# VH-VL binders against q7dma9r51to147: the designs that were tried, part 36

Target 1, 97 residues: q7dma9r51to147
Amino acid sequence: GDQVIYHCTVRTLDGVVVESTRSESGGRGVPIRDVLGNSKMILGLLEGIPTMHKGEIAMFKMKPEMHYAEIDCPVSAPENFPKDDELHFEIELLDFS
Below, E stands for the ipSAE of ESMFold2; O stands for the ipSAE of OpenDDE; V2 stands for 0.75 times the mean of E and O plus 0.25 times the DockQ between their complexes.

## First folded at step 14 (VH-VL; framework fv_umesolerbart)

Design F1 (at its last look DockQ between E and O 0.92; V2 from the best seeds 0.88)
Fold by OpenDDE, look of step 14:
Structure F1 (fold): chain C 97 residues (1-97), chain A 128 residues (1-128), chain B 107 residues (1-107)
Amino acid sequence: as target 1 above (97 residues)
Amino acid sequence: EVQLVESGGDLVQPGGSLRLSCAASGFTFSSYYMNWVRQAPGKGLEWVSYISSSGSWIRYADSVKGRFTISRDNAKKSLYLQMTSLRAEDTAVYYCARSPERVYPSGITKYIFAFDIWGQGTLVTVSS
Amino acid sequence: EIVMTQSPATLSVSPGERATLSCRASQSVSSNLAWYQQKPGQAPRRLIYGASTSATGIPARFSGSGSGTEFTLTISSLQSEDFAIYYCQQYNRYPYTFGGGTKVEIK
């Protein structure tokens, strides 16, 4: 699989940040390092990141079945997370190789 | 017919405030990210701000951050730009513009900030 | 921010001739580049996005090419209605930035 490094911020439709790698959004400021296809990653990211280019900042909308409500999702949703709602993802792809 | 119509442009003094409006029609307004883009007289284009479909995600250009506020009312199919602490360099035609969506077979939607629909613009003049 | 530079500032072309407009980015914007046409007193009109994809209803004489930092808009045979200002714009990352424009005028 391809190596990817990216920042990610996830928001509900109401604007609540549920997860973020960005320091300004409560994250640690550390990007995610992952491998597409052999890591615990939600389906929407697996599908969305390959549409991006290195250096791109993209905004995605994902249906529940594309994120935490995916059947046998490999990633657990945070407690009280609205996993049955649409979510918006801001992704900055730092590296893709 | 898909259409955007701006209004509210006026002559104001430096330090003044002004609220612009953009009325959308012909499409599902609530589904789209919306933008303001401005153009000083005889000059080029400058992106000002965008707001997500539900209004919960907002970005500003550094030149207007802290002074301008973008908002929307999806029930009224309207986009707004509240401008405060206006400066001479804010003088421009202000356009509202739509960000189109790219729907992938996977079911994810990507928002594209290559603006496909523009209003006619409204002129804001800041002068003493 | 990514700085977009267009050249030439003014391009004089005769009707029926080929027009070639250049756009350069200060850093790579991949293929996330759009071209707009603006006529006096009108709003910009999107011609091209994704560097080379023509928008709906755009005449075939308009084409875009390039990737990374160098882009070109080509008008294969200039028509009378094509005399206008053309802008490039990157949407690879915010803030989204425009070039200074190229004015295509009649020779």
Scores: ipSAE 0.917, ipTM 0.957, lowest interface PAE 0.4, mean pLDDT 95
Fold by ESMFold2, look of step 14:
Structure F1 (fold): chain C 97 residues (1-97), chain A 128 residues (1-128), chain B 107 residues (1-107)
Amino acid sequence: as target 1 above (97 residues)
Amino acid sequence: EVQLVESGGDLVQPGGSLRLSCAASGFTFSSYYMNWVRQAPGKGLEWVSYISSSGSWIRYADSVKGRFTISRDNAKKSLYLQMTSLRAEDTAVYYCARSPERVYPSGITKYIFAFDIWGQGTLVTVSS
Amino acid sequence: EIVMTQSPATLSVSPGERATLSCRASQSVSSNLAWYQQKPGQAPRRLIYGASTSATGIPARFSGSGSGTEFTLTISSLQSEDFAIYYCQQYNRYPYTFGGGTKVEIK
């Protein structure tokens, strides 16, 4: 598969940042690098990133089943992650190759 | 009928404050990202701010950051713009505008900032 | 910030003729581009989004094309109600920016 490089910030509907790659939101400022079809990814990213183009910043809302509430989700949720909540995602796609 | 109606535009002095309102009707207001876009008299359009459907994710244009506050009340189907430290450059017609959504069969929703519904605008004049 | 540049500033066209409006982005916006029409004293109306997709209720004479940094709005047979100012706008990333407009006026 295709390589994707992206920043991602995840918030609850009430605005709490639960995960981010961005330094201004408590992350390290290092984007995620995944390979579609090889890397373990939540369904929401697998569906959402192909709708984007390089350089796009997009806003998504994802149902729980599209992130960590998926049965047998291949990615472990962070401690106390609200896996049964609908969540907002901001994704910046830096590369899609 | 889907409508957005702005109000609260007025003449104010530099450094003054003003609160704009936008009343929505004919659609599920709480499902949509909402925006303010302004147009100086005889000039082009400038995006000012957006607010997420829940009200908790907000972005501003650099020209207004720190001076303007966008907010919404989903129970009242209303969008607001609190303006402070107003400058002559803020003189404009202010429009509220809706960002449509695309719902994918998978259960993700993408928000599109190509504004499909606009209000009539409300004029803010900053002059001494 | 992505700068949107429209040309020409004013376009004089006879009724029934074709109008061609250009929009250039300072960096790629892929197909995340919209066109709006604004008549005097009115709010903008969205004509095109996704560079080439017609908004609901827009007459077929309006068509958009382009991708990346170069975009065109074409009005294939100009009607009297089409004399207005037209704006392009990118929505690839915030801040969402508009072009300066092209005024289409009667020749």
Scores: ipSAE 0.824, ipTM 0.921, lowest interface PAE 0.4, mean pLDDT 93
ESMFold2 (binder alone), look of step 14: mean pLDDT 92; pTM 0.934

Design F2 (at its last look DockQ between E and O 0.88; V2 from the best seeds 0.86)
Fold by ESMFold2, look of step 14:
Structure F2 (fold): chain C 97 residues (1-97), chain A 127 residues (1-127), chain B 107 residues (1-107)
Amino acid sequence: as target 1 above (97 residues)
Amino acid sequence: EVQLVESGGDLVQPGGSLRLSCAASGFTFSSYYMNWVRQAPGKGLEWVSYISSSGSWIRYADSVKGRFTISRDNAKKSLYLQMTSLRAEDTAVYYCARSPERVYSGITKYIFAFDIWGQGTLVTVSS
Amino acid sequence: EIVMTQSPATLSVSPGERATLSCRASQSVSSNLAWYQQKPGQAPRRLIYGASTSATGIPARFSGSGSGTEFTLTISSLQSEDFAIYYCQQYNRWPYTFGGGTKVEIK
């Protein structure tokens, strides 16, 4: 268990917002709170967040198998989402404890 | 060889406009985030803007937001900075700079510690 | 915005001496810090990234250390070609910010 608290915005390579925690991008403005090992998370976040430190804003590109095209993906894909596309992620890590 | 070459710097009056270009060669331009960084004469460095590899994600420093537009043409391996409403404090050498990447199996993290710089182009804003 | 403060503003040293340059961040940048060298009339050259990792082709006399808010660049045996201005830069979060520079003068 480590708890991670983060903001995340996900876009296709052509700039379409897939999902976001940010209110300016259609989210509720509330960061995600996950517990590593207990919370359902896509593989890309499980690999990417440990490379970050508290207060970091990082830009990632993730192959489909690291997000919603993962076999037995534990999270629901957004509506009409192209599961076989790479996605860009902006992650702000607010806390890692 | 890996190279970035800026052009388009000139003398321009306050309130004027100018477009800078940066030609890239020797690497896969379309894979990298690109940046503009400027340096006023005799002063330090200021990051201006980045643009994502596809061109669809952009950030600006507050000092230029609303006046400058970064863009890229991956087919022409070129980066651009359209500057409008120019002010005296925009006088600087403008550098094109590359953000390297770190690959972790199926994810790529972009690093804003600029590994390749052009030689710069001078913009002077004076009446 | 994260403010980067460098000291001293100017450092006068003789060839063969050790030079130590300081960089302080207004809040933690962890190890997301780079050092650049800029010689007169030239573009900056990246020396160090990740606070302590040497960039490709950088002489071993350049080393970086620190984490969080306090960082140093050390030149273990100063050469005459090391006369330059040195900048630190955080890349923990945009806007990416640079220190004001330390000018190393060789006597």
Scores: ipSAE 0.815, ipTM 0.924, lowest interface PAE 0.5, mean pLDDT 92
Fold by OpenDDE, look of step 14:
Structure F2 (fold): chain C 97 residues (1-97), chain A 127 residues (1-127), chain B 107 residues (1-107)
Amino acid sequence: as target 1 above (97 residues)
Amino acid sequence: EVQLVESGGDLVQPGGSLRLSCAASGFTFSSYYMNWVRQAPGKGLEWVSYISSSGSWIRYADSVKGRFTISRDNAKKSLYLQMTSLRAEDTAVYYCARSPERVYSGITKYIFAFDIWGQGTLVTVSS
Amino acid sequence: EIVMTQSPATLSVSPGERATLSCRASQSVSSNLAWYQQKPGQAPRRLIYGASTSATGIPARFSGSGSGTEFTLTISSLQSEDFAIYYCQQYNRWPYTFGGGTKVEIK
């Protein structure tokens, strides 16, 4: 699979930051390093990241079945997270190889 | 018919405030990211701000950050731009513009290549 | 921010002739590039997005090409209604930025 490095910020429709890799959004400032198809990744990211180009910042809207509410989702939802709601994802693709 | 109509443009003094409005029709307003783009007289285009469908995600150009506030009322199908501490360089025609969507295998990607524009409203800042 | 540079500033072309407009990005914007047409007293109209995809209702004489940092808008046979200012815009990264525009005028 392809190796990807990206920043990710997830927000609810109410504006709550659920998760973020960015320091300005409460994250550690460390991007995620994954291999598409060989890592624990939300389905929506698996589908969305390949549509992006290196250096791109993209905004995605995902229905529950495309993120934490996916059947047999390999990624656990954060505590008290509304996994059954629509979420918005901001992705900055730093590397794709 | 898909349409955006701006209003609120006026002549104001430096340091003044002004609120612009954009009325949407012909599409599901609440589903789209919306933008403000401005154009100084005889000059090019400058992106000002965008706001997500629910209003929870907002970005500003550095030139207006801290002075302008973008907001929306989905029930009224309206977009707003509250401008404060206005400067001469803020003089421009202000357009509201829609960001279209693209669907990929069940997800939606927002594209910031603006497909629908209003006619614009002129803001003049002068002493 | 990514700086977009358009050339030439003014392009004089006769009706029926080919017009070629250039747009350069200070860094790669991949294919996330749009072209707009603007006539006096009107709002911009999107012609091309994704560098080469024509928007709905756009005449076939308009075409876009390029990727990375170099882009071109071509009007194969200029019509009277095509005399206007054309802008390129990157949407690879916010802040989204426009070129300075190319004015296409009648020779």
Scores: ipSAE 0.893, ipTM 0.951, lowest interface PAE 0.4, mean pLDDT 95
ESMFold2 (binder alone), look of step 14: mean pLDDT 92; pTM 0.938

Design F3 (at its last look DockQ between E and O 0.88; V2 from the best seeds 0.87)
Fold by OpenDDE, look of step 15:
Structure F3 (fold): chain C 97 residues (1-97), chain A 128 residues (1-128), chain B 107 residues (1-107)
Amino acid sequence: as target 1 above (97 residues)
Amino acid sequence: EVQLVESGGDLVQPGGSLRLSCAASGFTFSSYYMNWVRQAPGKGLEWVSYISSSGSWIRYADSVKGRFTISRDNAKKSLYLQMTSLRAEDTAVYYCARSPERVYPSGITKYIFAFDIWGQGTLVTVSS
Amino acid sequence: EIVMTQSPATLSVSPGERATLSCRASQSVSSNLAWYQQKPGQAPRRLIYDASTSATGIPARFSGSGSGTEFTLTISSLQSEDFAIYYCQQYNRWPYTFGGGTKVEIK
């Protein structure tokens, strides 16, 4: 699989930050390093990231079944957020190789 | 027919405030990211701000950050731009513009900031 | 921000001739590039997106090419209604930025 490095911020439709890699959004400021196809990644990211180009910042909307509400989702959902609602994702693809 | 109509443009003094409106019709307004783009007289285009479909995500150009506020009322199919602390350099025709969405078979939607629908614009003049 | 530079600032072309407009990005924007046409007193109209995809209803004489930092809009045979200002715009990353525009005028 392809190696990817990216920043990701997730918001509810109400504007609450669910999760973020960015320091300005409460994250550690450390991008995610992963391998597409071999990693425990939510389905929406697996599908969305390949549509992006290196350096691109993209905005996605994902249905519940494409994120934490996916059946047997390999990623634990954060506390106290509506996992059965649509979520918006901002992804900055830093590297793709 | 898909349409955007801006209003609210006026002559104001520096330091003044003004609220612009954009009325949408012909499409499901609540599903789209919306933008403001402005054009100073005889000059090029400048992206000002965008707001997500539900209003949960907002971005501003540095030139207007802290002074302008973008908002929307999906029930009224309206986009707004509240401008404060206006400067001479804010003088421009202000356009509202739609960001189209790309729906993938996977069920994810990607928002594309290549604006496909534009209003005819409303002129804001900031002058003493 | 990514700076978009268009050249030439003004292009004089005769009807029926080929027009070639250039757009350069200060850093790679991949294929996240759009072209707009604007006539006096009108709002911009999207011509091309994704660098080379024609928008709906756009005549075949308009075509876009390029990737990364160099892009071109070509009008294969200029028609009278094509005299206007053309802008490129990157949407690779916010803030989204436009070029300064190229005015295509009649020679």
Scores: ipSAE 0.909, ipTM 0.955, lowest interface PAE 0.4, mean pLDDT 95
Fold by ESMFold2, look of step 14:
Structure F3 (fold): chain C 97 residues (1-97), chain A 128 residues (1-128), chain B 107 residues (1-107)
Amino acid sequence: as target 1 above (97 residues)
Amino acid sequence: EVQLVESGGDLVQPGGSLRLSCAASGFTFSSYYMNWVRQAPGKGLEWVSYISSSGSWIRYADSVKGRFTISRDNAKKSLYLQMTSLRAEDTAVYYCARSPERVYPSGITKYIFAFDIWGQGTLVTVSS
Amino acid sequence: EIVMTQSPATLSVSPGERATLSCRASQSVSSNLAWYQQKPGQAPRRLIYDASTSATGIPARFSGSGSGTEFTLTISSLQSEDFAIYYCQQYNRWPYTFGGGTKVEIK
């Protein structure tokens, strides 16, 4: 594993913010620090972040099985979020080391 | 044939308003992020805004934020730009442009803002 | 925002000659760079994306190279229809920004 540092905002296709690291979207304003292959991460981030480069802001759409609807998903979604729907992800990759 | 056709460009006074339309055909409009890009006469290109495929995620260039509103109607395969508080520096040909997608077998899609399809543009002139 | 600088502003060349157009980014855009051709009265046409990948239907004489902050568009044997303005554009992060253009004209 490589270390990745990133901001992430997740919305439903209807625009409801599911989760965000950004303060302007209700988050703490603190980026996530993960280790690929070691940290608990949804499949979509494990697949998507390696397609990015440091400093990139990318837009993704992910099928449910690539995020919180994965069987035995290692990351919890808040109650009543639409984990069975496609979701939009904006990812800013701050560091990839 | 894949096609984008802009309309609604006109001569308007400073402080005025104008609504641009872009009609899409030949592709699944609802699957794509769409953009407006403008070009002042004799000048280079400036990205103005994008809107997500569902219409729920939007970004603007700072030069137009608060004055322009991008929207779409997927049932009508149409993209719109509502412009208000127009200024002389908004004088430009306005293009609608498509962001292609990169679909991965895993079930993720990445959107690429290297615009593959452009309309022919509509001219907006802001002058007294 | 990322500033894209193109040089030269104007390039005068004869048909059949090699043309080399430069584009520099104020910070790294990795390979998230596209090149467009624009002829008078027409919309831009995408030539290259991912810095070096040819768009569908683009003649082989157009090639792109570079990564990070420095990029080149090469036209290996200029044809009469290639006299146009060429723009580079980064899409590493919004706001997406274009260079000022290089006008390729007949010498």
Scores: ipSAE 0.843, ipTM 0.927, lowest interface PAE 0.4, mean pLDDT 93
ESMFold2 (binder alone), look of step 14: mean pLDDT 92; pTM 0.932
OpenDDE, look of step 14: ipSAE 0.906; ipTM 0.954
ESMFold2, look of step 15: ipSAE 0.829; ipTM 0.923
ESMFold2 (binder alone), look of step 15: mean pLDDT 92; pTM 0.937

Design F4 (at its last look DockQ between E and O 0.91; V2 from the best seeds 0.86)
Fold by OpenDDE, look of step 14:
Structure F4 (fold): chain C 97 residues (1-97), chain A 128 residues (1-128), chain B 107 residues (1-107)
Amino acid sequence: as target 1 above (97 residues)
Amino acid sequence: EVQLVESGGDLVQPGGSLRLSCAASGFTFSSYYMNWVRQAPGKGLEWVSYISSSGSWIRYADSVKGRFTISRDNAKKSLYLQMTSLRAEDTAVYYCARSPERVYPSGITKYIFAFDIWGQGTLVTVSS
Amino acid sequence: EIVMTQSPATLSVSPGERATLSCRASQSVSSNLAWYQQKPGQAPRRLIYYASTSATGIPARFSGSGSGTEFTLTISSLQSEDFAIYYCQQYNRWPYTFGGGTKVEIK
């Protein structure tokens, strides 16, 4: 699979940050390094990231079945988070190879 | 008919405040990211700000950050721009513009910041 | 921010002739590039997005090409209603930025 490096911020429609890799959003400031198809990744990211280009910042909207509410989702939802809500994702693709 | 109509442009003194409005019709306003783009007289275009469909995500150009506030009322199908500490360089026609959506077969939606619908614009003049 | 540079600033063309407009980005914007047309007293109108995709209702004489840092808008046969200012815009990353525009005028 393709190797990807990206920043990701997930936010509810109410404005709550669910998760973020960015320091300004409470994250560690460290981008995610993954391999598409070989890692535990949210379905929406598996589908969305390949639509992007290196250096792109993209905004996505994902229905529950495309993120944590996916059947047999390989990624656990954050604690006390309603995984059945629509979420917005900001993705910055730093590398795609 | 899909339409955006700006209003609120006026002549104000430096340091003053002004609130612009944009009324949307002909589409599901609450589903779209909305933007403000401005154009100084005889000059080019400058993106000012965007706001997500629910208002939970907002970005500003550095030139207006801390002075301008974008907001929306989906029930009224309206977009707003509250401007404070206005400067001469803020003089411009202000447009509201829609960001279209791309729906992929996967079921995800990607927002495209190539603006497909524009209002007629409203003129803001900042002068002593 | 990504700086967009358009050339030439003014392009004089006769009706029926081909017009070629250039847009350059200070860094790669991939294919996330749009073109707009603006006539006096009017709002901009989107012509092209994703560098080469024509917007709905846009005449076939308008076409876009390019990727990365170099882009071109072509008007194959200039019509009287095509005399206007044309802007390119990148949306690869915020802040979204526009070129300075090219004025297409009648020769």
Scores: ipSAE 0.903, ipTM 0.953, lowest interface PAE 0.4, mean pLDDT 95
Fold by ESMFold2, look of step 14:
Structure F4 (fold): chain C 97 residues (1-97), chain A 128 residues (1-128), chain B 107 residues (1-107)
Amino acid sequence: as target 1 above (97 residues)
Amino acid sequence: EVQLVESGGDLVQPGGSLRLSCAASGFTFSSYYMNWVRQAPGKGLEWVSYISSSGSWIRYADSVKGRFTISRDNAKKSLYLQMTSLRAEDTAVYYCARSPERVYPSGITKYIFAFDIWGQGTLVTVSS
Amino acid sequence: EIVMTQSPATLSVSPGERATLSCRASQSVSSNLAWYQQKPGQAPRRLIYYASTSATGIPARFSGSGSGTEFTLTISSLQSEDFAIYYCQQYNRWPYTFGGGTKVEIK
């Protein structure tokens, strides 16, 4: 159960933004709110966010099986998402309760 | 032996340009985020910029944004800082610094900006 | 930006004595705090990261403590080679920021 509120920007290793919550990167500027253990989340976020603290901005690299190439992935990737690639994730953790 | 060696520091006039280089050896350069950190004579340390392992993710301190460009060439194991519109306040020793990584067995890697390897620095002097 | 404030600016200590250096962050940085040693004409050397974890090859006399906004570096028995300037640095979020330094000198 912990609730987490965060911004996330995902880029290819070549630098192409493929998904973001941030308005400057094409998102709505609205952070994601998830509940660890209850919300549908990719494995990389489930493992990465607990390593972070409130107010932290962290940089991760994740193998495909830790994001949308996960076996039986519980979330749908955006259209044309490079789900077989290693990806860089910038995560800003706004709240962890 | 793991090392970083900076070069290209020089005396330059205000408004001028200068390109710094950092040669890496003894480690897999392409795996690490790299940084520039500077220190004005007799003053403290100021983080300047980082660049991701692939070169695609970059951040700058506000004091240099728009004037400095960080880049890297992984085939040459080299980090660069292109400086333009130089000012007297840019006078400093410029250090190349490595951000270590923490690799988790699951397949995620977290980057840590507590710099574990530093070069010996190169002096940039901006004066008229 | 997170402002890091070190105190005192200068600490005069006799060899063999304990030095205690303080670092305060303007916002919580949790344990994402490093300490560096710098001698004249040399690059900084990382001593401590994660607030209290000793870097490889650092003598046991160096220890770090604290979390959140208040941090301490302790040198339990100063050696002649320990007279230097010490910096704290947060890496909780960019831009990464350093304290102004504490110069540890011979009393």
Scores: ipSAE 0.772, ipTM 0.905, lowest interface PAE 0.5, mean pLDDT 92
ESMFold2 (binder alone), look of step 14: mean pLDDT 92; pTM 0.934

